# VH-VL binders against Putative hydroxypyruvate isomerase (Gip), part 24

Target 1, 264 residues: Putative hydroxypyruvate isomerase (Gip), of Drosophila melanogaster (Fruit fly) (p36951)
Amino acid sequence: MALKFAANLNFLFTERATSIAERIRLAHQNGFRAVEIPYPEGETSDVVSAVKETGVVVSLVNLAFDKSDDQLRFGSTSVPGSEKLFRSQLDATIDFARQVNCGKIHLTAGLFKGGQESDYTKTYTANLKIAADSLRASKMIGVIEPINKYAVPGYYMNSYSKAAGILADVAADNIQLLADLYHLQHLHGNVSKTLEEYKALIGHFQIAQVPHRHEPDVSGELDYGFVFKALQEFGYDGWIGCEYKPKTTTVEGLGWVSKLGYTL
Short names: E, the ipSAE of ESMFold2; O, the ipSAE of OpenDDE; V2, 0.75 times the mean of E and O plus 0.25 times the DockQ between their complexes.

## First folded at step 10 (VH-VL; framework fv_remtolumab_arm2)

Design H3 (from H1 with light chain S31R; at its last look DockQ between E and O 0.63; V2 from the best seeds 0.00; counts 0 for: pae E 4.3 > 2)
Fold by OpenDDE, look of step 10:
Structure H3 (fold): chain C 264 residues (1-264), chain A 126 residues (1-126), chain B 107 residues (1-107)
Amino acid sequence: as target 1 above (264 residues)
Amino acid sequence: EVQLVQSGAEVKKPGSSVKVSCKASGYTFSDYAISWVRQAPGQGLEWMGWIIPYFGTADYAQKFQGRVTITADESTTTAYMELSGLTSDDTAVYYCAREANEFWSGYYSTHDFDYWGQGTTVTVSS
Amino acid sequence: EIVLTQSPDFQSVTPKEKVTITCRASQSIGRRLHWYQQKPDQPPKLLIKYASQSFSGVPSRFSGSGSGTDFTLTINGLEAEDAGTYYCHQSYSLPYTFGPGTKVDIK
């Protein structure tokens, strides 16, 4: 089966456009059929219009978050005392996702700023259960992502084993694991076996080269020729998020697709 | 501490060119865009263009297309703005400003101008 | 380009009074609106970013609000040192544009 790639618009086309709507248009112009986007605070209507105009699929939307709070800027889902905020953010994100026909939401965990980790775990699990119910009602799934400490120091969800434990406790089939290969390599390495171990939990993939988080064809720790074949064998038929920093420009870097024998 | 230090005042003849420099320090130069903004005497602020040093790409306001060139030298963490075909209408204070946009963060991109140079006065007169 | 307008153009205010400056965009810009203060012979200084977030070191008497097309900068209790010209700025799309400015004087 052919792999499908989505442009992560937190990273791609940022050199040419500031609004998410304009980045969607740029992605479309450059051949992308799908995009991953942050929650477009205050810009939802513009994004809806851009999606309608271009016809691109929104493959993933990040949970709405509070930019004014250092702890909450990476999510509220695990942060004790932020349950009400999380619910508000979840509702807002679901409403927006519905408007753009997106069926997958990244439930960002937030930062561990001290205290008892067990409190964060308790909060995270409880909120994910709430999310599961809300998302199910909208025929959506949520994904959680282990993120490495070099990218986001203090991020609560920083382990695949931790994620597996959380998902087991949540016990909802519509809450799944986001496997970003960039983070996976930094966290655990042993990519093939790790993916095999957690295969049943994975609901989404994202890619970037390691260690500098550039395009897949850039020299690095991962052989994406091999990795992509593995993903094909994996049977993953969803969109793969291109969440990488262009080494030069987004457009100039897109040559990796054809170079590695794929198409957008 | 973030600092932008610009080159000194310039007096130019009509038809000539001026190149203003902006030395940046106190942060990762390549991760933030630099914008150039000018202000004619007694007038408001006018955005001229920007550059992202990491990409080396610049974009300009249509008004200045073909006449302005913005460049950046990562080795010296210095941005440059060159304006050609000067007329008296180009008499202004020219500012460089850092955009509060750490590229590739994926979570923070407001693009406000959080730090400014001290300004460079360019006077065009016969 | 996105056009920003401001109101009023000029305001003379007694110290400790409330000052309200409005900025309107020709189209929706979400919250990508920023406010600057400029004093004579100085570069602009950032006051409020992203419509309502105070920049570091900015006194609490300054606040911003708004979304979409209408924005407001409020100075709750004007101080003598607050005399200057205030500009709004949009970073929603290129080219970036500024409002024409609002001059605030002290009576």
Scores: ipSAE 0.847, ipTM 0.918, lowest interface PAE 0.5, mean pLDDT 95
Fold by ESMFold2, look of step 10:
Structure H3 (fold): chain C 264 residues (1-264), chain A 126 residues (1-126), chain B 107 residues (1-107)
Amino acid sequence: as target 1 above (264 residues)
Amino acid sequence: EVQLVQSGAEVKKPGSSVKVSCKASGYTFSDYAISWVRQAPGQGLEWMGWIIPYFGTADYAQKFQGRVTITADESTTTAYMELSGLTSDDTAVYYCAREANEFWSGYYSTHDFDYWGQGTTVTVSS
Amino acid sequence: EIVLTQSPDFQSVTPKEKVTITCRASQSIGRRLHWYQQKPDQPPKLLIKYASQSFSGVPSRFSGSGSGTDFTLTINGLEAEDAGTYYCHQSYSLPYTFGPGTKVDIK
């Protein structure tokens, strides 16, 4: 029941290292036993080596995506006309995730940039059904994340009720909800009731303080002493992603772990 | 438009120090790292160090440890490089350069130098 | 720290010929190798990022390849305006480092 924390390496150790492989080494050196990482396009071998060298758990990999295209820079899953690209990205990400023994992939939705939302929902649902089959063949889970407009303006997956409706239509037990408490507070609030409402769907958690997305122990809207106890009672025994912007530096900001009664 | 504008040429005596400024505009200053790179006459490029203004922390190449200080002022969107204990070997053009992509990007960043300042010539002579 | 070497130091090349410049890293750097062109009295200018991605506005005659420790910059059909010095740069690990440069001149 003790909570387990993973370093999100898009956010943590960015002030010390530029490559994911080096950030993995820094995370391990500073007490993290697990990390969350993006698909490391063009550097998969270096990252696999760093994971083997350190023994860290890779708790989540973000789907590969095309950062050169303005609409696709935050994913392709919902974007009509990108179905072939999505499948190629999914296959590449699954192959990498297998090499680092990661069982969870964040299926990033992409941006809604006009047109009919119903076309995006149709594409998203169809692609998630395809992803469910591919992920099941590899014994993996896909997660989808409602993301608030302050963090990613125009992100297609932007509400918990929309996510739940789509998951019901996909009807696959290995496509689940990523509950990022930073986004949850912005999107809905009422954190305890919202977590209870979506409990059966949730397969991953991430944390940051609201509203400035810093460490859990800075002043803000969420009492993480209370929230962490609620997560323990929730019964989640996976890794919790630390996806926050360090207020000063990553290491200087880690005091919250012991201050709130936990260990890395 | 992204623009980096550096302070003017300096002539310095051995043993003194120099402080070069790099005024940034056209982007969110705090979110992008700025590196300092120098080039002695007829020589190649030499990375000196960097700063991410959001963190206010800098890292330096070992060669310059103890002599260089890189800082950033968010209120004026200006980065500074100060080099002390100057010798004639420090005669060079000094560049600031911005890294592509925000330090906290939601995708895998490449950290190439997409924009450069015009350069500041520092001449150290007796 | 990661040492980059370049070959050749200098190339005098007939217009419209192919130019090949190599960069070798002292350890694997994935694809975090970038190429810059510098003309006299100008700052460096990004040509190729992440081993092979062309930067905006760069002519298609410039291409990059490689990964790990061995990288190349290729100019397919050299033009007079391409005279200058070419540098590789690694962004894999701090401290960043540059190659020593390759000067390309028109024969």
Scores: ipSAE 0.377, ipTM 0.749, lowest interface PAE 4.3, mean pLDDT 91
ESMFold2 (binder alone), look of step 10: mean pLDDT 93; pTM 0.947

Design H4 (from H1 with heavy chain T110D; at its last look DockQ between E and O 0.80; V2 from the best seeds 0.00; counts 0 for: pae E 2.8 > 2)
Fold by ESMFold2, look of step 10:
Parts: C-alpha cells; sequence; structure tokens
Structure H4 (fold): chain C 264 residues (1-264), chain A 126 residues (1-126), chain B 107 residues (1-107)
C-alpha cells in the first residue's frame, strides 16, 4: 500500500510562517494532504478555520504543555505531582482534536528532573491508563515516543524496552508506540529487526535522516529507499510524519518524495 | 549573556546606500531569526524584514521590497541590513532584534523580540 | 498585513494610579501579541509576551490580558520610572507589525 506523508508543522514551513494556521495553508498549497501539529494554545479557532478551509487531515496533535515550567515544557505525563494538570491538558487536547477530527494524540512524557525514576514510572503508567479510557471514549488513540538524549536531554521516555514494558503494564490497545525513525536509529539501530520486534505496539511513524535530521534523501545513516519498503511490508496505512529540519527550505527539499517513488 | 551590538552612526547623502551591522553573541546564531526595525524621529516602530541565518533567506515588508537586503554571515555571527536609494524619509534609528526561542526545539515559538541592539542612527541629508 | 491600533495615544498619570492601554488587531492573532516599553533614547524592552506572560525581571505591576483581537496592558500602581512609550507587536504572521504607541507621562 502506498505511503502517506504528513507535514510536521513544528519543523516544516517555519521559514515562511509563524502561526500554525498559516503553516497549514502553506502545507496544503504545496501538496500535503495531512499535517502534524502541536496543541495550538490560544489559537484554536484560527487553526480550526484553516483546517476547514484547506480540508487537510490532522494526523497527530501533541498534548497541551506548560511552556513556563522547565520540567513540563516537554509534557506532563510522567511527572509526579502533575496528575491534575495532565488531566486538564488531556481534556483540552481531546476537545481540540475533536474539532479538527484528529484521532491521534502524542502523550509527551516530560523531563526527569531528579527524584526516583520509579515514581515517574508509576505516574506515567497511571496517567496512561487514565488517558486510555478518555481517548477510547472519544474514539482516539494515544501514542508515546522514545526520544534520544541528543534531541531532548533528560526526556523520561528514552528507550524502546522501557516503552514496551510500560505499555504491557498499561494493557490498553489504544495506547501505542510512535516510532520516529530518527530517534529509533539513535536509540537502537538495526531498523528492520527493530520494526519487526515492536510491530504489535507501533501505531505511528515519523521520519528524518540521521544524524542531522534533514530530508530522507540527504546523505546519512538510513537508506530510506529500503526503509520505506520495510514500512510498506510492515502494513502501515496511516500517515507518516515528516519531522525534519529542511536542509535549505521546505519546498526546495520536497524532491525526495518523487525521487523515492512516492506522492504527497 | 545574549548581546546584539550594532555598527556606529552614519551620515549619508540622498541616493546613496547604508549597510548596518548587528554582531550577535551568547547563543547559537544560526537557529534564531534576526529582525530589523526602524524608528524615524518622533515616530513609532516599523518592521523592515528578517533573516533566519540557518536558511539564509530573508523576507521583507512590502514598503522596503526592492530597496532592502538583509544578510547574515555565520562565520562572524553578524547580520546586515543594507538600504539603498536613500532619501530624507529614511532618517531613523535602525535596530536589530532577536526572536525569543529556537524554532527547532519541539515547542512552538512565541516569536517575540527578547533582545535588541542598541540602535544605529542614520541621517540622510544633502 | 495585520494592522494594530492602540488607545489612548497619550496619557498623563498620577504616580501610584492604574494605567490601562488597549491594542486592537485587524484580525484574530490568537495570543501572539507582545508588549514593549521604550524609554527616551533607549531601544525597546520586552515586558509581556504571548498576551499575558511576564518577561524575566519585569515588575509584577505590569500585566497583560486578551486574545483574538483585543488586548490590554495594565500597570497597576504606576511608578516614576514607568514613563515612556508602550508598543504592542503581533508575531502571528509576516510581516510583523507594531501598534502606533502609547506615551505615558507622569503627572
Amino acid sequence: as target 1 above (264 residues)
Amino acid sequence: EVQLVQSGAEVKKPGSSVKVSCKASGYTFSDYAISWVRQAPGQGLEWMGWIIPYFGTADYAQKFQGRVTITADESTTTAYMELSGLTSDDTAVYYCAREANEFWSGYYSDHDFDYWGQGTTVTVSS
Amino acid sequence: EIVLTQSPDFQSVTPKEKVTITCRASQSIGSRLHWYQQKPDQPPKLLIKYASQSFSGVPSRFSGSGSGTDFTLTINGLEAEDAGTYYCHQSYSLPYTFGPGTKVDIK
């Protein structure tokens, strides 16, 4: 089955626009049928309007976060003592996701800032169980992402084995892995076997070239011609997030899609 | 720690050009946009354009399109604004200003101007 | 291009009293509205970002509110050093724009 690509708007069209709504319009104008976006706190009405105007699919929304707190600016899900905040953020994000018909929320873990890791794991597991119930009621799934230490130092969710263990304890089929191949290569490597190992858990993919996080066809550690075939054999029929730093500009860098045999 | 230090005052004749520099320090230069803002005597602030050094591309307010060129030199961590075809209406203080956040960091940037240069007075007179 | 208007153009205020400055945008800009203070012969300084977030080191007497098209800067208990001109700035879309400014003097 042909692969489907979404523009991650934390990364793409950033050189041309400052608001998410404007980036949605640019993504649509340049051939993207889908986007990934952060929770657009303070701007939800403008984003809803842009989605309606363009008809783009919103394939993923990041959980609302607290930019003013150093520990919470990368999420609250694992952070002990944040359980009330997490539920408030989850409710706000679900409400927004409904308005844009998005079925997938990235439950960002937050930073480990000292204390016992076991307390973070208890909090994370408990919050994910709560999220599973709330998301199911809204016909949505949640995804969790192992993130490498070079991208986000101190990020709580930093290994595939940790993620798998926690998902087993959560025991909910609507809480799944986000496999970002940039992070996967840094954290584990051996891409084909790693995809096979975690196949039952994976519910979303994102891509960037390693090590500089540029377009898939830039020189680097991953052969995306091979990797995309592996994703097709995987049987993934969802959206693949293009979460990379354009080497030049977003539009100039889109040639990889057709070069590798795909369409937006 | 973040500093933006601009070049000194200039007196120019009509029809000439001026190139103002803005030396940045205390942060990763390529990852933050630099804007240029001017203020004519007794007037408000007027955004002229910006550059993101990583991309090397600039965008300009329509009023200045065709007369202004904004560039960045990563090796010296310096941004430049060049304004050509000067008239007396271009007499102003010219500021450079930096955006508040890295836009790659996985959180959405606010795009406020958190640090400003000291300003460069350009006087255009015959 | 998004036009910002400010009111009032000018106000003279007795020390310790409240100052209110309004900024209105020609279209919704979410919360991407920032406030700057400019004292005579100085560059502007950031006071409030993202409509309501105080910048580091800004006295608590300064606060911001609003979203969409209507925004307010409040100085609760004006002090002598607060005299200057206050500008709003939208970062919602390029080109960035500023309001025309509000001059605040001590009466």
Scores: ipSAE 0.537, ipTM 0.801, lowest interface PAE 2.8, mean pLDDT 91
Fold by OpenDDE, look of step 10:
Structure H4 (fold): chain C 264 residues (1-264), chain A 126 residues (1-126), chain B 107 residues (1-107)
Amino acid sequence: as target 1 above (264 residues)
Amino acid sequence: EVQLVQSGAEVKKPGSSVKVSCKASGYTFSDYAISWVRQAPGQGLEWMGWIIPYFGTADYAQKFQGRVTITADESTTTAYMELSGLTSDDTAVYYCAREANEFWSGYYSDHDFDYWGQGTTVTVSS
Amino acid sequence: EIVLTQSPDFQSVTPKEKVTITCRASQSIGSRLHWYQQKPDQPPKLLIKYASQSFSGVPSRFSGSGSGTDFTLTINGLEAEDAGTYYCHQSYSLPYTFGPGTKVDIK
């Protein structure tokens, strides 16, 4: 099965376009058939228009978040006392995702800023259960992502074992694991065996080279020729998020696709 | 504290070039775009172009394409704007400004100009 | 490019009165509209970002509203120090563009 790649618009085309809508158009112009986007605060209608115009698939939308709060800027889902905010963010994100026919939402966990981690775990689990019900009603999937401390210091969801435990407690088949290979390598290494271990939980993949988070064909710790073959063997038929920092420009870097023997 | 300090006033002849510098400090230089904005006497603000220092990628307003060059030196945390083929219409105060965005973080998308240089007056006269 | 217009061009206001400045975009820019204050012989200063978010250190008398194509900067109770020219700026797409400015004088 041919791998499918989506442009993560938090990272790609940022050097040429500032709005999500414009980045969608650029992604389309450069051959992408799918995009991953943040919740487009204040730009939802424009993004909907851009999606309709281009016909690109929105493969993933990040949960709405509060930039004005240092703890909440990376999500509220695990933050004790922010349950009401989380629910409002979830509802807003689901409404938007529906408008662009996106069936997958990244439920960002937020930052651990002290206190008892068990409180965060309790909150996270409870909110994910709520999310599971809401998402199911909309025929959507939620994903949680372990993120390494170098990228986001203090991020609550910071290990695959933690994620597995949370998912086990949530016990909902529509809440799954987002495996970003960049984060996986930083967190645990041993990529092949780790992916095998958690295969049943994984609902989404994202890619970037390690350690500098550039294109897959850039020299680094991961052999993406091998990794992509592994993903194919796994039978993954979803979109793979290109969540990497272009080393030069997004367009110039896209040569990795053909170089590694794939197409957008 | 974030600071942008620009080079001093310039007096130039028509047809010549001017290069203005903008020394940045107080933040991670490579992660924030620097824009150049000029203002003719008694007139409004005009965006000229920007650069992302880490990548060295610049983009320009069409009006200045082929005549303006924006560069950045990470070792000195200094951005430069060079404008060639000067005419009297280029007489203005030139500002550098930082965009309030940590580029390539994947988590922020702010593009307001939160800090400005003090401005550099460029006078073009025969 | 996206064209921004402002209204009014100029107004003279008595201290403590309400000031309203409008900025209109030639196309929808969502909330990617910012407001700056500029005083003579000084660079612009950021007041409001993304239509309604106050920048750090900005007095509470300044507020912004709007989305899409129509935006408003409001000064509730003008102070003498608020004299200057106010510019809107769009960051929706390149090239960045500014409004023509609104000059506010104190009577």
Scores: ipSAE 0.738, ipTM 0.880, lowest interface PAE 0.8, mean pLDDT 95
ESMFold2 (binder alone), look of step 10: mean pLDDT 91; pTM 0.934

## First folded at step 11 (VH-VL; framework fv_remtolumab_arm2)

Design J1 (from H2 with heavy chain S109D; at its last look DockQ between E and O 0.67; V2 from the best seeds 0.00; counts 0 for: pae E 2.1 > 2)
Fold by OpenDDE, look of step 11:
Parts: C-alpha cells; sequence; structure tokens
Structure J1 (fold): chain C 264 residues (1-264), chain A 126 residues (1-126), chain B 107 residues (1-107)
C-alpha cells in the first residue's frame, strides 16, 4: 500500500510562514494532502478557513497548551494539580478538531519537574481516561508519544514500556501510541522489533532522521528506504507525520519523497 | 545576557550602498531569526526583512526586494543588512532585532522582537 | 500586507491615570500581536507579547488584551517614566507590520 505523508507544521514551512493558516496554504502548494498542526490559539477560525480553502486533511492536532508556563508548555495531561486546565484544553481542542474534521489528538503529557513520578502517572492515567470518554463521544482518537530526553528534557512520557503500561491501565481502544521513529531510535533503537512489539498499540507514525532530526534521506542512523518498506508491511494506512527540521529549506528538502520512491 | 550590538553611524551619498552589522551574543545565534527594522526621523517602525542564520534563508519586504540583502555569519554570530541605491528616503535609524522563536523546539513561534540592537543611524545626503 | 491602526495618536495624561491604547488589524491575526515602548533616542522595548503576556521585567501596571482584530494595551496608573511612544506589531504574516504608534506624554 502507498504511504501517505502529512506536513507537521510545527516544523515544516516555519522559515516561510508564521501563522498556521499560511503554513497550511504553503503545505498545500507544495503537494501535501494532509497536515499536522498545533492547537492554533487565537487562530482557530483562520485555520478552519485555510483548511476549507485548500481541502487538506488535518491528520493530527496537538492538545491546547499554556505557552507561558515552563512546565505546562509541553502539556498538562500528566501534571498533578492541572486537571482543570487539562479538561479545558481538551474541550477546546476537541471543539477545534471537530471544526476541521480531525479525528486524532496528541495528548501531550507535560514535563516532570519534581515530586513523585507516581503522582504524574496517576494524573496522566486519570486524565487519559477522561479524554477517552470525551474523544469517543466525538469519534476521535487520542495518542500519547514517548519523547526522548535530548529533544525534550524532563518530558514525562519518555518510554515505550511506560506508555504501554499506561495504555494498559487506561484500557481504552481509542487511546493509542504515537510512534515517532526519531524518538524511538533515540530512546532504545531496535526499530523494527519495537514496532512489532507495540504494533497493537500504535495508532500514528511520525518520521525524522536521527540524530539531527532532518529529512529521511539525510545521512543518519535510520535507513528510511528500509523503514518505509517496513511500515508498508506493517499495514499502517494512516498519515505519517513529517516532523523533521529541514536541513536547508522545507521545499528544497522535499526531494526525499521522490528520491525514495514515494509521492505526497 | 542577550545582546545585539550594531555598527556605527553611516553617512552616504545618493546611489551608494550601506552595510550595517549586528553582533549577537548571549544565546545560540543559529536558532533565532534576526529581523531588520528601520525608523525614519519622526516616523514609525518599518520591517525590512529577516534571516534565520541556521538555514541562511532571508525574506524581505516587497518594498526593499532587489535592493536589500540580509546575511548572517554563524562563525562570528553577526547579521548584516546591506541596502543599495540609497536615496534621502533611506535616511533612518536601522535596528536589528531578535525574534523570540526557537525554531528547533517545534512548539513555539511567537516572533516577537524580544531584544533589539542600539540602532544605526544612516544619513543619505548629497 | 496586514495594516495596523492605533488609537489615539496622542495622549497627554496625568500621573496615576489609566491609559488605554487600541490597535486594530485589517484582518484577523489571532493573538500574534505585540506591544513595544519606545523612548526618544532608544530602540523599542518589548512590553507585551502574544496579545496578553507580559515580557520579563515589565511592571504589572502594563497589560494587554484582545484577539482577532482588536487589541488593547492598558497602563493602570501611569508613571512619569512611562512617557514615550507605544507601537503594536503583528507577526501573523509576512511582511511584519507595525501600528503608527501612540505618543503618551505626562501632564
Amino acid sequence: as target 1 above (264 residues)
Amino acid sequence: EVQLVQSGAEVKKPGSSVKVSCKASGYTFSDYAISWVRQAPGQGLEWMGWIIPYFGNADYAQKFQGRVTITADESTTTAYMELSGLTSDDTAVYYCAREANEFWSGYYDTHDFDYWGQGTTVTVSS
Amino acid sequence: EIVLTQSPDFQSVTPKEKVTITCRASQSIGSRLHWYQQKPDQPPKLLIKYASQSFSGVPSRFSGSGSGTDFTLTINGLEAEDAGTYYCHQSYSLPYTFGPGTKVDIK
């Protein structure tokens, strides 16, 4: 089956456009049929318009977050004492996702900044259960993502085994695992076997080369020629998020798609 | 401490070019965009263009396209703005400013100008 | 380009009075509106970023509000040192643009 790629607009086209709406238009102009976006605080109506204008699919929306708080800027879902904030962010994100017909939300965990990790786990699990119910009502899926310490120091969700344990406790089929291959490689490697091990939990993929997080065809630790074939064999039929830092410019770097034998 | 230190005042003839430098320090130079903003005497602020040093890409306001060149030297953590074909209308104080974007995080891009150079006065006169 | 307008152009205010400056955008810019203070012979200084977030070191008497097209900078209790020109700035799209400025004098 053909792989489908979505432009992650936290990373792509940032050198050309500042608003999410403009980045959506740029992504569309460059052949993308889908995009991943942050929650566009204050820009929701503009993004809705851009999505309608271009017809691109919004494949993933990140949970709304608080930019002004050092701990909460990467999410509130696991942060003890932030339950009310999480709920408000969840509601806002769901409302927006509905407007752009996005069925998948990244439930960002937040930072562990001290205390007992067990409290974070308890909070995360409880909030994910709440999310599961809310998302189900909207026919949406939530995903959680293990993120490596080099990219986000102190990120609470920093292990695939941890994620699996939490997902088991949450016990909701609409809360799944986001496998970012960049993070996966940094965390423990063994990509093929890890994907096999967690196959039943994975609901979304993202890609970037390792260790510098550039395009797939850039020299690095991962052979994406092989990896993409593995994903095809995996049977993943969703959008793959291109969450990489362009080595030069987004547009110049897009040559990797054809070079590796794929299309947007 | 983040600092932007610009080159000294310039007096230029019409038709000539001026190149202003902006030495950045106190942060990772490559990770933040630098914008150039000018202000004519008694007037408001006018954005000229920006550059992301890591990528080396520059964009310019349409008004200045073909006449302005913005560059960055990572080895010296210095940004440059060169303006050619100077006229009296180009008499102004030119500022470099850091944009509050860490392009590497993927989570934040407010693009506010959190730090400014002290300004460089460019006077164009016959 | 996005055009920003400000109101009023000028204010002469008694110390400790409330100052309100409005910035309007020609189109929606979400919350990507920033406020700067500029004093004579100095570069602009960031006061408020992203419509309502105070920059580090900015006195609490400064606050920002608004979204979409209408924004407000409020100085709750003007101090003598607050005399200067205030500019709004949009970073929603290129080219970046500034409001024309509001000059605030102390009576």
Scores: ipSAE 0.845, ipTM 0.915, lowest interface PAE 0.5, mean pLDDT 95
Fold by ESMFold2, look of step 11:
Structure J1 (fold): chain C 264 residues (1-264), chain A 126 residues (1-126), chain B 107 residues (1-107)
Amino acid sequence: as target 1 above (264 residues)
Amino acid sequence: EVQLVQSGAEVKKPGSSVKVSCKASGYTFSDYAISWVRQAPGQGLEWMGWIIPYFGNADYAQKFQGRVTITADESTTTAYMELSGLTSDDTAVYYCAREANEFWSGYYDTHDFDYWGQGTTVTVSS
Amino acid sequence: EIVLTQSPDFQSVTPKEKVTITCRASQSIGSRLHWYQQKPDQPPKLLIKYASQSFSGVPSRFSGSGSGTDFTLTINGLEAEDAGTYYCHQSYSLPYTFGPGTKVDIK
């Protein structure tokens, strides 16, 4: 069973192009069959066209953001008082995801800005229950991602145990865990046992080398030769998001794929 | 808070080079692109190229390809633009400008120029 | 590369009147169109980002609209300090490009 890799277009081809539509074309031209993208607010039609033209799979879409409020730049899902905004963002993102045949939405949690954490947890759980129903109606899943504090200071969803507890309270089989191995190593470590521990909850993977968030084959904390074999034994048949900072350029840095025994 | 401070005015002879500096402060230098934009007297704005300091890699408008070099020094948080083979057509004010969002964020970057340097006048005359 | 045009080239306007400036792109650029104001001997200042989003501290009389190829900057109730040159800028693809500018004077 060979692993399948998607280009995360918040990171890859950023040195060559600014619009997501152009990055989709570059990813396709360089052998990627799949991409991960943010909600492309203000240019959804251009992105839909690029997806149709290239035939790439859209493996993940990030929830729409409120760009007019810098405080919500990392999502609204956990933010108290955001419930009406969250529902409108979810609806817009589901509508776009349907147009590109994407079945996974990253329900970005938002920042803890002060006040009581219990209010954030209450909001997050309620919004995820609403999301579960809406996503099921569209045959989609939602994913939540624990993100380490060194990458995004103040991000609400910042531990695997918190994520598991919230998922248990939401009690929906279509709200699952996004395991970004870069964040997982920072937050938890013990990667092989952690993957076994959370196996039943995980619905998506992303990769980068630790600590500098470069390509999988640069020197660092994770042996991706071992990790990729573990993912194959895990039985993961979805796309793996390549969410790393190219050490030089995206294309010059793709040698790890063949070096580790895979193809795009 | 965010500031871009450029080097002073230059007077150059045709055929020479100029190197303009842009000292950045008040943000994480390596995570934001710096663009260079010039404006000839009485004319509009013309984008020359950019650098993402973390990569050290630059990209240029075709008009300037082969004559312009854009670099960045993380240790001094300073970007540089060097233009060679100067002619009188290169007489202009040269600006550096920062792109509006953290690079590699989890959201959709707009790439507007939110902060500009004060400008550096380069005059080319024989 | 993407060409931006602006209309009009020049306006002389009585204070408190409405000013409308258009920018047209040679291809769709989504919402990746930004507006700047430039006064003599000063760098440009960002007014409107991403077609319609006001930059921090910009007076509410400035607004932007449009998507795709056609964009508009509106100054609703012009004030004397608004005299200057206005530029549109696309960030859809490299190389970035600017419109040729629209000069606004006070009558």
Scores: ipSAE 0.576, ipTM 0.806, lowest interface PAE 2.1, mean pLDDT 91
ESMFold2 (binder alone), look of step 11: mean pLDDT 92; pTM 0.942

